Miniprotein binders against a2bj90. Designs and how they scored, part 11

Target 1, 235 residues: a2bj90
Amino acid sequence: MSRSARRKTSALNTVLRVVEVFASIQGEGPFTGTYSVFVRLAGCNLRCPFCDTRYAWSLEAGKPLGVEELVEEIARYEPSLVVITGGEPLLQRHPLNSLVEGLESLGLRVQLETNGILPAPARDEQLWRVYHVVSPKDVPVRVPGAKLHPSWVDYARATGRAWFKFLVANEQHVREVAEYVAKLGIPRSRVYIMPLTPEKLDMKELLELHSRIASLAVKWRLNFSPRLHLLVQLP

## First folded at step 3 (miniprotein)

Design dF2
Fold by ESMFold2-Fast, scan of step 3:
Structure dF2 (fold): chain B 235 residues (1-235), chain A 84 residues (1-84)
Amino acid sequence: as target 1 above (235 residues)
Amino acid sequence: GDPEELIKRAEETIREAQELLKEVIERAKKLGDPRLQDLAEWVRLLLAIAKAAFQRGDLDKVEEYVKLALELIREAKEELEKSE
């Protein structure tokens, strides 16, 4: 069977294209410090110049895994949190809903990391019930094609299960974020700013960058997300 | 190599990158393109990191971050050529 024919058949039969599954500490966002299993799904609808996970851009980078097999693999880690990331995990929306159903049946807490281009979950999706960290790429970094879907703001208001995490390099970026979230009506309590980290920063550079962005978070009254895994040398 | 010559080379590469950044910023301002302005701010960050590395005597890090900054400056110039 060709990869294309197999890929089409697999998508209809609750198969996910998975790049990697590993245990670590959630280093970012509202669940920073949580013992987690990371599930990186293949495929992305953006080509961000600052992307750390370019190896996940292609769907072909992912190994086809059945939802039941993946649930069993995740469960063996006994995680406090399952982090589903990618690429863009919502590109595999149908089998992803099945994965979430399986994980919820085991009482596992699930968090999605998404660029927010595709619509937020509808009430009849299993994804409606889990946590979402949305990383818009339209502001401040202005990646082409990266417009945030407005349904994410409605979802955040309705559920209290979405946060918005923005990559920032300087105070001008923070100003743009503040204006953007005010215009969209996103509560500041749901907003995180996080250092935009160049590849291969040493520890002193990384700590200094964290300090600068954290200080801006205090000044602008926004939440701060570290990249804790980078500071403690974890994946 | 001669430490003084390595230091001088690092200072020269930082200065060269800063001059190129100024050119990109001025051209981006005339165009009013927020994407190019964001790219210029990203280059500013990389050059600030390179300067901090230079102050610590970490010449390998200076070379690394200046190269990355120059790559982004090249991308910005390509976008400017398409727009101008």
Scores: ipSAE 0.000, ipTM 0.154, lowest interface PAE 17.8, mean pLDDT 80

Design dF4
Fold by ESMFold2-Fast, scan of step 3:
Structure dF4 (fold): chain B 235 residues (1-235), chain A 84 residues (1-84)
Amino acid sequence: as target 1 above (235 residues)
Amino acid sequence: GDPEELIKRAEETIREAQELLKEVIERAKKLGDPRLQRLAELVEILLALAKWAFQEGDLDDVEELVKFALELIRAAKEKLEKSE
């Protein structure tokens, strides 16, 4: 007991390891086009070969920031949406719940981007009440060590606050996604397919890829996510 | 249960995962496989976060982080066995 009590008193200081905070337009998912502040948390539980943010993989890439200081910094931007991304934000679950509480107290809309390997929020967490875009890496891209936690499907059904976003390059990938979501019982209305963009595409190639994947979304009756920030050359 | 016993189990679980990681790192260095090295770095991050969660008294987060670290260690060992 004495050791538990001593450790619980240290919880008054909540600190997040933050890589960067910046304003931009949300380019992906259900809130595409929204003026947003992005909070990139350090640390990731995957090493995806197509990752655009390898600089965030290490916990050491993040600077320690107090939750109150971070809330104040975010509020100065007056955003329509706060996007918490990383790395994998749920690796810092405890202080993340405190951050969400602070942001919600200011009436700010919060979206979390997660790979879904760690469990979905429980009803008593602040994270239960915010939006989640889950990007499974077990299908179709098959990243080693990736496995969607089954609690995300239950969370999506219970709250209507989760969507599943999949990187796809071709129709075979879309077929694999369709099979995967059917097997898990994920409604098509909660599924987005998004172009898997190679690093060296010119603007014409990027537009052609977007058009192809969007056409497949129509054909398979799935939602389409662009990578709008790439098309308009924003961070 | 005894709160001190739960804390002791969390400490022991983290320590056991660190010992297993050390073994994987030593074996990966002998093979010179960059992918295994990157996987070991990821496990180090997970265990560092587990230690931080432990210091905050968040034993549920410790369990989740260590469980994932152990799954990655297991995958690394399987890859090492196939390469040896």
Scores: ipSAE 0.000, ipTM 0.199, lowest interface PAE 14.3, mean pLDDT 79

Design dF5
Fold by ESMFold2-Fast, scan of step 3:
Structure dF5 (fold): chain B 235 residues (1-235), chain A 84 residues (1-84)
Amino acid sequence: as target 1 above (235 residues)
Amino acid sequence: GDPEELIKRAEETIREAQELLKEVIERAKKLGDPRLQMLAELVRSLLAAAKVAFQEGDLDEVEELVKLALELIRYAKEELEKSE
């Protein structure tokens, strides 16, 4: 049996631990403003201090859902983009490949959000063909265990389907990001800086932080990602 | 390389990591540190993913997941030593 056929027929390859499925607007990264369905998978290999989704850290936080059932649920929203996020979606790599295959069969665009610690997709994976937004956690504020896997840089160069998104609070953070991406050979055109937003900002403070980080993006010749959903009060 | 030997090594590596995790869980519970308890849960989740990869025959993914689990176990032990 081929690798692909074996993945499809395994019961373990057809079930995902899913925390939530909901429609919203993609608020971050290269597809900001796109009508999207978000699929939050359970489990994470990090414990980030500024994590907004701590409820998704455990695999037990997710309900088991069949891939076919999940594809049908997603399709009912008629999204322009399917955003697969988590926790860390690549912890459920094999059934995730099956999900991507089902979504691609319907002509749906797929974006994966990942911390980039687990290896990038291989050419024989369905995941090779979709978009990836990688959020490294080893710079500017290091999280224990958070080393970016070097295969993500190779994947980005080979496919043009990966971008790197960094949370920043100030100009020193932007400098550290610029040095990091230069050292790894990541083109600046694939780099986004995004405001690191503390939990208790009011709307004026949130807008001022966005303006400040956007100005730094111009100064350092990097792309800027807003957190649009926070500004318009969407999930 | 014999495929049966590679499969046996992968299974043994998962088992060894699970034994190390039990040590971390017991020590974290005794200390009462919620951060270390969450790290133990993360390691458990990585090893669960490694078992899925093992059942699918992806031995390379098993190696990477177990490697991450062992790095987090090491970190948890260092933190436990500081706090004990």
Scores: ipSAE 0.000, ipTM 0.163, lowest interface PAE 13.9, mean pLDDT 78

Design dF7
Fold by ESMFold2-Fast, scan of step 3:
Structure dF7 (fold): chain B 235 residues (1-235), chain A 84 residues (1-84)
Amino acid sequence: as target 1 above (235 residues)
Amino acid sequence: GDPEELIKRAEETIREAQELLKEVIERAKKLGDPRLQELAEYVRLLLALAEIAFQQGDLDRVEELVKAALEWIRAAKEDLEKSE
């Protein structure tokens, strides 16, 4: 192929399938409370029964957006944090690296939310330099096909830029998480437990669940993630 | 335990889960809810994978897949009970 043809083909690889872009508050994980722009990418390699974003499962749910156009749209929100989520954003790894490069060039802080089935970033990827919140779905929620890729533990150890966020409903789930992270050698300081909301709860039930899981986090010496956006009724 | 007894229990568990799934699929079709239809198709896939694992002699994998299928069947039943 000629240089021109290869360059055009490469440019097409800078298109992302995007479901939605919106401003909100990060409600989960280590950056809870941060004014953020959420970029929801289409496509997922799991079918979690508790999934709130089933509309994003198919790649066809996303509209094609060029990386430069998307960077400009994100920048207009003037965010403190860019949260790239989905589906599973690593399904679109190549154009995602280009997006991260563009956002980093503007000094924007980037966080990816991933199920951790696909490998962690390599040192030569732009993704190596940004934050990752990995949400394993093999334990305790046992989603089939959801085995955590072992490279995420190595990435977390090498960079200090990955945390592991687990959905839990009760103390037995927390015990299973504690056993799982010990087996994999994940430091407790990198572990968050977060309330699993299996169905739409009223506000009283949601607060009681948060209180219970937070108390378990203290008991088991793990970090706690709320689902703050649910509590304050933001998207 | 007796390996032959473990194999028999695995086979029975798959069969019971398949019977429960049939009820969920028929109800989901009548409701026309695409979320419940997607969930029913996903459970069907889990049970097909469990049968493949059973044929391969991977009884641990059969247990994992059937347990997951039963958990989704329970969730689907809860959704169905709330749908009226």
Scores: ipSAE 0.000, ipTM 0.098, lowest interface PAE 18.1, mean pLDDT 79

Design dF8
Fold by ESMFold2-Fast, scan of step 3:
Structure dF8 (fold): chain B 235 residues (1-235), chain A 84 residues (1-84)
Amino acid sequence: as target 1 above (235 residues)
Amino acid sequence: GDPEELIKRAEETIREAQELLKEVIERAKKLGDPRLQQLAEIVEFLLALAKYAFQDGDLDEVEELVKVALEAIRLAKERLEKSE
């Protein structure tokens, strides 16, 4: 967890704890198939039993990186989309707002992936202006501590810049999601169901699971999110 | 400077920032201001990072993170003063 000796920025809130920066294809959600740079931030406020990125749970997993340096690194990839993920990126909200400001100044499209436990952006935050894919863990997967903050529904209705992506394993889960989003007043057009993938699926099992969940999305009139990167063996 | 004094200073500054955060949290609860809650959450995270940096022996990182946390606390207090 050693500090970088890189050139210092002039702005306050100059440090993000970054696990990794890499180019890939966005495999999930409304921007599936987009050439993207992924910025994985350290730290998480949940311990999901199905988590594939357990290495990012600890703040110790992240190395300090200045906002200006990170913007320059991201820009070198010339991405169509910058995906900020983690852990939970909103744990680093202040330097994250500075990062978003820098990225938007270069005309880059930004998407945050968040568990939605922390409040949605306020209008005076740079984060208000970017896209958010909210992945609730209270329904149907019932992770302890994972209550969706109600401000995310208000943010989605006000801006049209949030979608809700739910992990599902079977039709009962899809039913629970449909009931949940109806109670909250979330439009079906902003709802994605995505396969809950156990750790040791082979390719045949992964394809069969995708097929089943996609069929349920059609039946229930919801959007479907694949895990495309798993199917095409990208990071 | 004495390395042991630098370590004690780093530990003390983290402790002082945590006490100031507690004051902000207590006052913010009475107002129900979501912006103050966001600031408190970020300060909590920065101080957690400072503790990890301290355990790693990176005293320069501790200083930088605590400085950012204290600035966020200052902004939170200014907002509290305007709202009280």
Scores: ipSAE 0.000, ipTM 0.115, lowest interface PAE 18.5, mean pLDDT 79

Design eH1
Fold by ESMFold2-Fast, scan of step 3:
Structure eH1 (fold): chain B 235 residues (1-235), chain A 104 residues (1-104)
Amino acid sequence: as target 1 above (235 residues)
Amino acid sequence: SPEELRELLEALKSDNEEVREAAILILGEIARRNPELAEKIVPLLVELLRDPDEEVRLAAALALGFIAEANPEVLEKILPELEKLLQDPDEEVRRLAELALREI
């Protein structure tokens, strides 16, 4: 029996600490524009200066919910995509694998958003079979202690189910991202650059920033992620 | 309850790595709010940084960081120990010490 299979039978892997569950449009990454339900898990292993969800940093910010109850709540939204985010969802890896199993049993598509510090899924985990958007924090906006686990590059190559999303403010940031992904052997087709949005931009400034970063994506032959929800004023 | 706390402390020594990981997370949250209990739990979590299971080691590192952040007196006592682990010959132990210090 694998460790992941053993986890399915553990009493301790049936409860998740959940901050919020809500329906919206996925505003970022490869599934931008998709009708999604967002499941924000509590707890994070980083304290990023530009974090938009500081309220989720503590595990105590989350309400304990049983996996079966959470699956039922998600299913009621009838989403095209379930986005599991946080904090850092992999901090609750054991019950997260159980949640993924429940969601897949209903035919729901699952995307995980992770900072990539914790190891990528093993082949015998339920998480091996779902999509992952990895947001490394070691470049270009450096966060102390944030280092991408090397297993994420292997996972991306083996499965084709991982993308790497980087916050960028200018061309120098894009250059650093390009050098970083080349050094690690990450295919450019799996790389997204996204505008690093300072607090309190007006809508004109926000659109101008998006235009500048999109132009850099074309120039550097990388994919572009908007922050669509900010542009259309959705959660 | 005192009975539940006893069972959680026992769970840190379980043969089941899933039980140990969950116990670390629960005890870490409790210790963050109780400085007296934090002083008892911290030495056990330091030992778990060398646990054979990598997820148990990670949980211990994060719990140590969260506990230290919440309790200045506890921070004063464990910060030197975490800093010492940055020089450990094991790369994994050094990484976990960095992660714990990041939470402070």
Scores: ipSAE 0.000, ipTM 0.161, lowest interface PAE 16.7, mean pLDDT 79

Design eH10
Fold by ESMFold2-Fast, scan of step 3:
Structure eH10 (fold): chain B 235 residues (1-235), chain A 104 residues (1-104)
Amino acid sequence: as target 1 above (235 residues)
Amino acid sequence: SPEELRELLEALKSDNEEVRLAAIDILGWIAERNPELAEKIVPLLVELLRDPDEEVRLAAADALGLIAEANPEVLEKILPELEKLLQDPDEEVRRAAEDALREI
């Protein structure tokens, strides 16, 4: 860490390990279409180090950035939404709460992307007040050891600030998602299904997959999330 | 949960420095808010003050400072270890030790 970063604050541990910061359009979930700044935090999934879904992306080394510097960098983009993602951003929980506090002080809307393995925010955390898109890995893409922490369902019911997003390839996956959310008591209004997109799809195949999954969302009365950035070829 | 805590404690011994750094941060946060768990977490974080990676040592010092400030009961276990860190070969690690000692 640099001396400059440490001198900016008297608070200890206000440094985040950051992979990248970039502007784009949120392509997924409840805020699809929003001009956003994406902050990808470094860090592995501690409970499932062999999880395939976002494992390759979490292998990239993050650079240490002070919270104050990161807030200033994000603010320069003048975003409508700040999306904090990564491998698993809750692995850097303490400085993440400080980042959220700084962003909220500027009136910025914050959304966290999380696998839901670590506990949901407590009421005394800054993270309690922001939006969360939880992507469970125990269904339909089953990763051994990846279990949704039950506190996320309680958090969603208490705050109305959490949604559950599932990658699906076919109707059997949608059925498994429907059974899973019913068992946990997650309202259908809080559930998104999204196309599981292989890297080798051409544009026609990508559109056909989106159409199929969207039709299944209507049939099963669930919300649909596109992968809009893939359709319009943005990062 | 006990399963999550066990996984985080094992992550402190990971061969991947990024995994160790992430585990220090979340376990520090847990120990800061849960005095009963601080007694189990603190000894493991103290071991990381001697980690071969300077960023890991710095993160452990920062976490221990926050834990000691919130939980005076573990101060006696932390204070002498942070004092030793003032002699660390890395300048930023020494600075972290100074900052931690000032905050507690």
Scores: ipSAE 0.000, ipTM 0.224, lowest interface PAE 14.6, mean pLDDT 80

Design eH3
Fold by ESMFold2-Fast, scan of step 3:
Structure eH3 (fold): chain B 235 residues (1-235), chain A 104 residues (1-104)
Amino acid sequence: as target 1 above (235 residues)
Amino acid sequence: SPEELRELLEALKSDNERVRALAIEILGLIADRNPELAEKIVPLLVELLRDPDERVRLAAAWALGEIAEANPEVLEKILPELEKLLQDPDEKVRELAEFALEEI
């Protein structure tokens, strides 16, 4: 049986629960400014108080969509980058590996956004070959039950394909991040700090917050991630 | 402060692997901003790449990568030592050397 035929015989391995698919500019992390297609998968293993995508928390929030159908939909946008996010996309690990295989076969670059609670990819997974932006929820705004899986540090070391992105509001948060990444052995070059944006900020406040956090990134010698889509008012 | 630095250097010799690893990580962050200190601690970090504890070896490889990126002038001293570790009998030591070289 061919790999394609085998995929069709298992709904668990060929169906993803998808909340939305849309084109935008990647506003965060190492690929900021890239024309991207965002694939938001349903389900999350956390309930972060600062979450701006609470509508994706339930697996039932997602529409079942076949991997091949999803690959075709993504390809129509002709993106420079495919961003797979959620919820927590690794909750749908098996069909996600199939999706990645399909996207790579078309020469598309893939980035995963993950909270890092579930283990990093193993060498025999398709996910081993793609980029990962890990957003730990251990620090500085601690979420109960959240803990970075230690395999993510090993994965970053082995592949050079993982970065760690932290939401920060002030210098004390940056200090806590610096201590955290030092304790875990995460290289500073793989660390991004990003403004923690409260729900009710006007554009002036948003710009001032970005400026303050960027200045702290320079001071602490960490990378800075904007939330560019918020500044330019894109999804 | 000079007193804090002395304490960190002594912590590298601790019989507690967590204390050694943490001291390496803090020294790596400090040395990134001080080329003179970087030259002094690089030989110590190279020795710690062969520490019996995996956490300590990971911290040393990470710190060497950070120091080399921030202080290109010490690269000539770091590169030969890391290259030799690529032939180490322990596979994990070889992986750590590859990681540090990629950081550079």
Scores: ipSAE 0.000, ipTM 0.094, lowest interface PAE 21.7, mean pLDDT 78

Design eH4
Fold by ESMFold2-Fast, scan of step 3:
Structure eH4 (fold): chain B 235 residues (1-235), chain A 104 residues (1-104)
Amino acid sequence: as target 1 above (235 residues)
Amino acid sequence: SPEELRELLEALKSDNEEVRFEAILILGMIARRNPELAEKIVPLLVELLRDPDEEVREVAAFALGLIAEANPEVLEKILPELEKLLQDPDEEVRRAAEVALRLI
C-alpha cells in the first residue's frame, strides 16, 4: 500500500478501545526489569480460566481513544518500552498498526503481547517491525479455541522478534511444552516458561513456585520468565 | 480429524452455553485455517449470532470476523450478519460486532 493510502486508511480507522494506560516495570519475558508503559486494549477472543485481566474481555471495558491522543499520553511517561497488551490486541489490528507507527516515529521500543491465534504480522504491516511475546494457550493448560497460528513460527525465524511464553505449574507441563516446541520447530532459545500463579498465593508460596519453575527451566534448557511485578507488588 | 470435527459440530447444538461457547472458538479457528471447511462452518456460526446467551453471540461475532479476514470467499455471507448485530440489545455484543467489522 502506498504511503498516502496508508495515511488515509489510518485516518479512517484511528480509534482504539483502551482499558488502561499505566507505568510499571515489565515483569515478564525477554524485557523483564524494563521501565515500561502498559497499554491494555479491550476485547479478547478467549476466556482463559486462569486469566487475571477478565475486566478487559469485553470491548465495553475500553474507552475510545484516538491514536494521536494515545501516542501523546504514552510519550509523557518517557518509557524505555511500550507494552501493548489486552485482551487480545490483534483484535484491533488496523488502528494498532497506526499506533505502532506513531510510537516508532518517536523512537519508542514497542512490545506486543498476544495469544497468537490471529496471524503474525505481514511484511507490509508496521507491526512487522516490533517485538512480540506470543503466549500460546493450546499447551500445556489447554484453552478451547486457542490454536497457535503457524505464521508465528515463520515470523520468529524470519525476524528474530518473537518469543513464545508458556504458563506452567509442574514438570509435566514443561515436558508438554518441550514436545510442542520441538514438533513446531521453535528454537529453545525463543521459549520462556513462566509460573502459572493461582489466585491468592502468599509471598512465600509465590517465591517457592518461582524457584521450582526456574529449576525446571534449567533442567529442560529453556528460558525462565518470572512474574516480577507480583514479587515486588507493582501493577 | 473428521471425528473431532463431527463432535465439535454437535457441540454447537448443546443445551449448555459454555459448551457452545467453547465449540465456537475451536470451529472458528478451524474455519479460519481451512477455507474448504469455512463453507460448512460459517452458516452454523451465523445461527449462533441469535443465541439466547449474550456471551455465545459475542464469541460467534469474534469468530466470524476472524474467519472473514482470512477467507474472503465467505465475506458476503458474514458481513450483513455482523452489520445486523450492531443493533443487538446487549452492549458487549454490539462492541464485538464493531471489532469483527474492523477485522474485515
Scores: ipSAE 0.000, ipTM 0.157, lowest interface PAE 13.1, mean pLDDT 80

Design eH5
Fold by ESMFold2-Fast, scan of step 3:
Structure eH5 (fold): chain B 235 residues (1-235), chain A 104 residues (1-104)
Amino acid sequence: as target 1 above (235 residues)
Amino acid sequence: SPEELRELLEALKSDNEMVRELAISILGVIAERNPELAEKIVPLLVELLRDPDEYVRELAALALGEIAEANPEVLEKILPELEKLLQDPDEEVRRYAELALREI
């Protein structure tokens, strides 16, 4: 049986483990400023030291929700963008493809946030047609063993629907990111650097950090992602 | 912790393919970081190259490629198994075997 047919008929294509669903403004990446609904899926395949969503690491942290029920809940918000995040949402790949199909049928724009360890979508997956922000964890703040799946670079080149987002604290981190993406052949136009924000920053420090990283983005000819929700105090 | 490792090893045999995928990903990171544990983890991941679910086979191939790159000591156990996977009935699984071999 084809992988597409299997996804449509699998028992797993009907239920997702969901930690939370909420409306906010997308604060990061290429769609910064967009009115969005965030869907946080449970389960993660990494244990990042700087993770601020440790509550989502376990699959048991998520409530089982039917794909149809979740689509209806999301639609009630009338969002301009649906952001699917987690943990690692590709761990729930089968029902995730069904969710994407349902959201696309309503004309909703979907963005997936992933650590990029699991393979990029195949052409026959619903996920092939949505936007992806990939956050590799092998540079510059290294998570032991984490490695970007090479298919993400192929997917980005083939579709123009993937960007790579890196947390950076200083210019040395930016240099390491620049070397990493050059080695992999990732175009600078697909790369975002974002401030690595320690938990105990006041607003002045947070603004100064954003300013410094934005200046480095200009200097290194990379895109800059703010953490806008932190600046405007949204979830 | 030792308790968490045991739970992850048990998860590789779960009847839920999503749970097996999660376990492969986490154990792959552990095996890359800890060469001593790679000897115990690699044989179990090799078995998953014959898993009934093609996504599980894809993920197992990638994890094994990364482990082999990080831990040359287990390369002899991994390389021939990835080469066999080039004959997998699923075209996409064969492509992921090629991607994994590029890493080693």
Scores: ipSAE 0.005, ipTM 0.216, lowest interface PAE 12.7, mean pLDDT 81

Design eH6
Fold by ESMFold2-Fast, scan of step 3:
Structure eH6 (fold): chain B 235 residues (1-235), chain A 104 residues (1-104)
Amino acid sequence: as target 1 above (235 residues)
Amino acid sequence: SPEELRELLEALKSDNEEVRVEAIAILGLIAMRNPELAEKIVPLLVELLRDPDEEVRKEAALALGYIAEANPEVLEKILPELEKLLQDPDEEVRRVAESALRLI
């Protein structure tokens, strides 16, 4: 294959299976409160009991979109942050790297949300340069088969661009998280605990749960992530 | 264009597995949008279900699932091959084959 043909093929659109694209406020993690565009990719390698986005589990749920078309659609929102989520976005790793390259070329800040089962980015991937919020499913809300890939800890230490976010319901869960991150050598400054919210809570119950988990974050010297979009009733 | 299609078909034979994966994704999109070309593209993607690289096999399986969903006329050629892929030595390839089958 000639260099010209190779270069032209690489310049053409790659395809992502996309469930939805919408503007909202990032409600979780280190960028809470940021005006964001959410790109939900189809497909997931887990079947979590407390999953809020079961509609994204199947690749069938995603519409095929070219990377260039998606970059243009995202850019029209003029976002402060692009949040790429799913399912599990790393299942579509190759076209995802192309999407990130397109977004980065426009100076857009990108955050990926991942379950961390698949390996962290390598230095030669476009994904190496963006932010990652990793949500391990092996602790404390254990999902069978869900093991955090050890490369995520190395990536976090090398780049300072990964954070670890854990769903917790009580102090026992926080203790398990603390033991887990200590065992893996994850810096506490890179750890967020977030309320595990049952599907139907009224506003009073939701605020009480947030208050309790935030108090535990202070007690255990961990960062706290709200689920702000639930509190302000945004998608 | 015919010239662009030829370049993509050549990319499927690249020694670089990343180039093959990208070519599969683009050809898959072409086959989904153009049923006339699906008949020519599908057999080539089926061959890539036996590619030595597991990422290439995963992308081929996924592309074929979407093509079959968009173009039911080629389902009879795709379905048996995706079913065979459920026995792939790589666990992740088997998982993708299951997902592709759920699309159809």
Scores: ipSAE 0.000, ipTM 0.197, lowest interface PAE 14.2, mean pLDDT 81

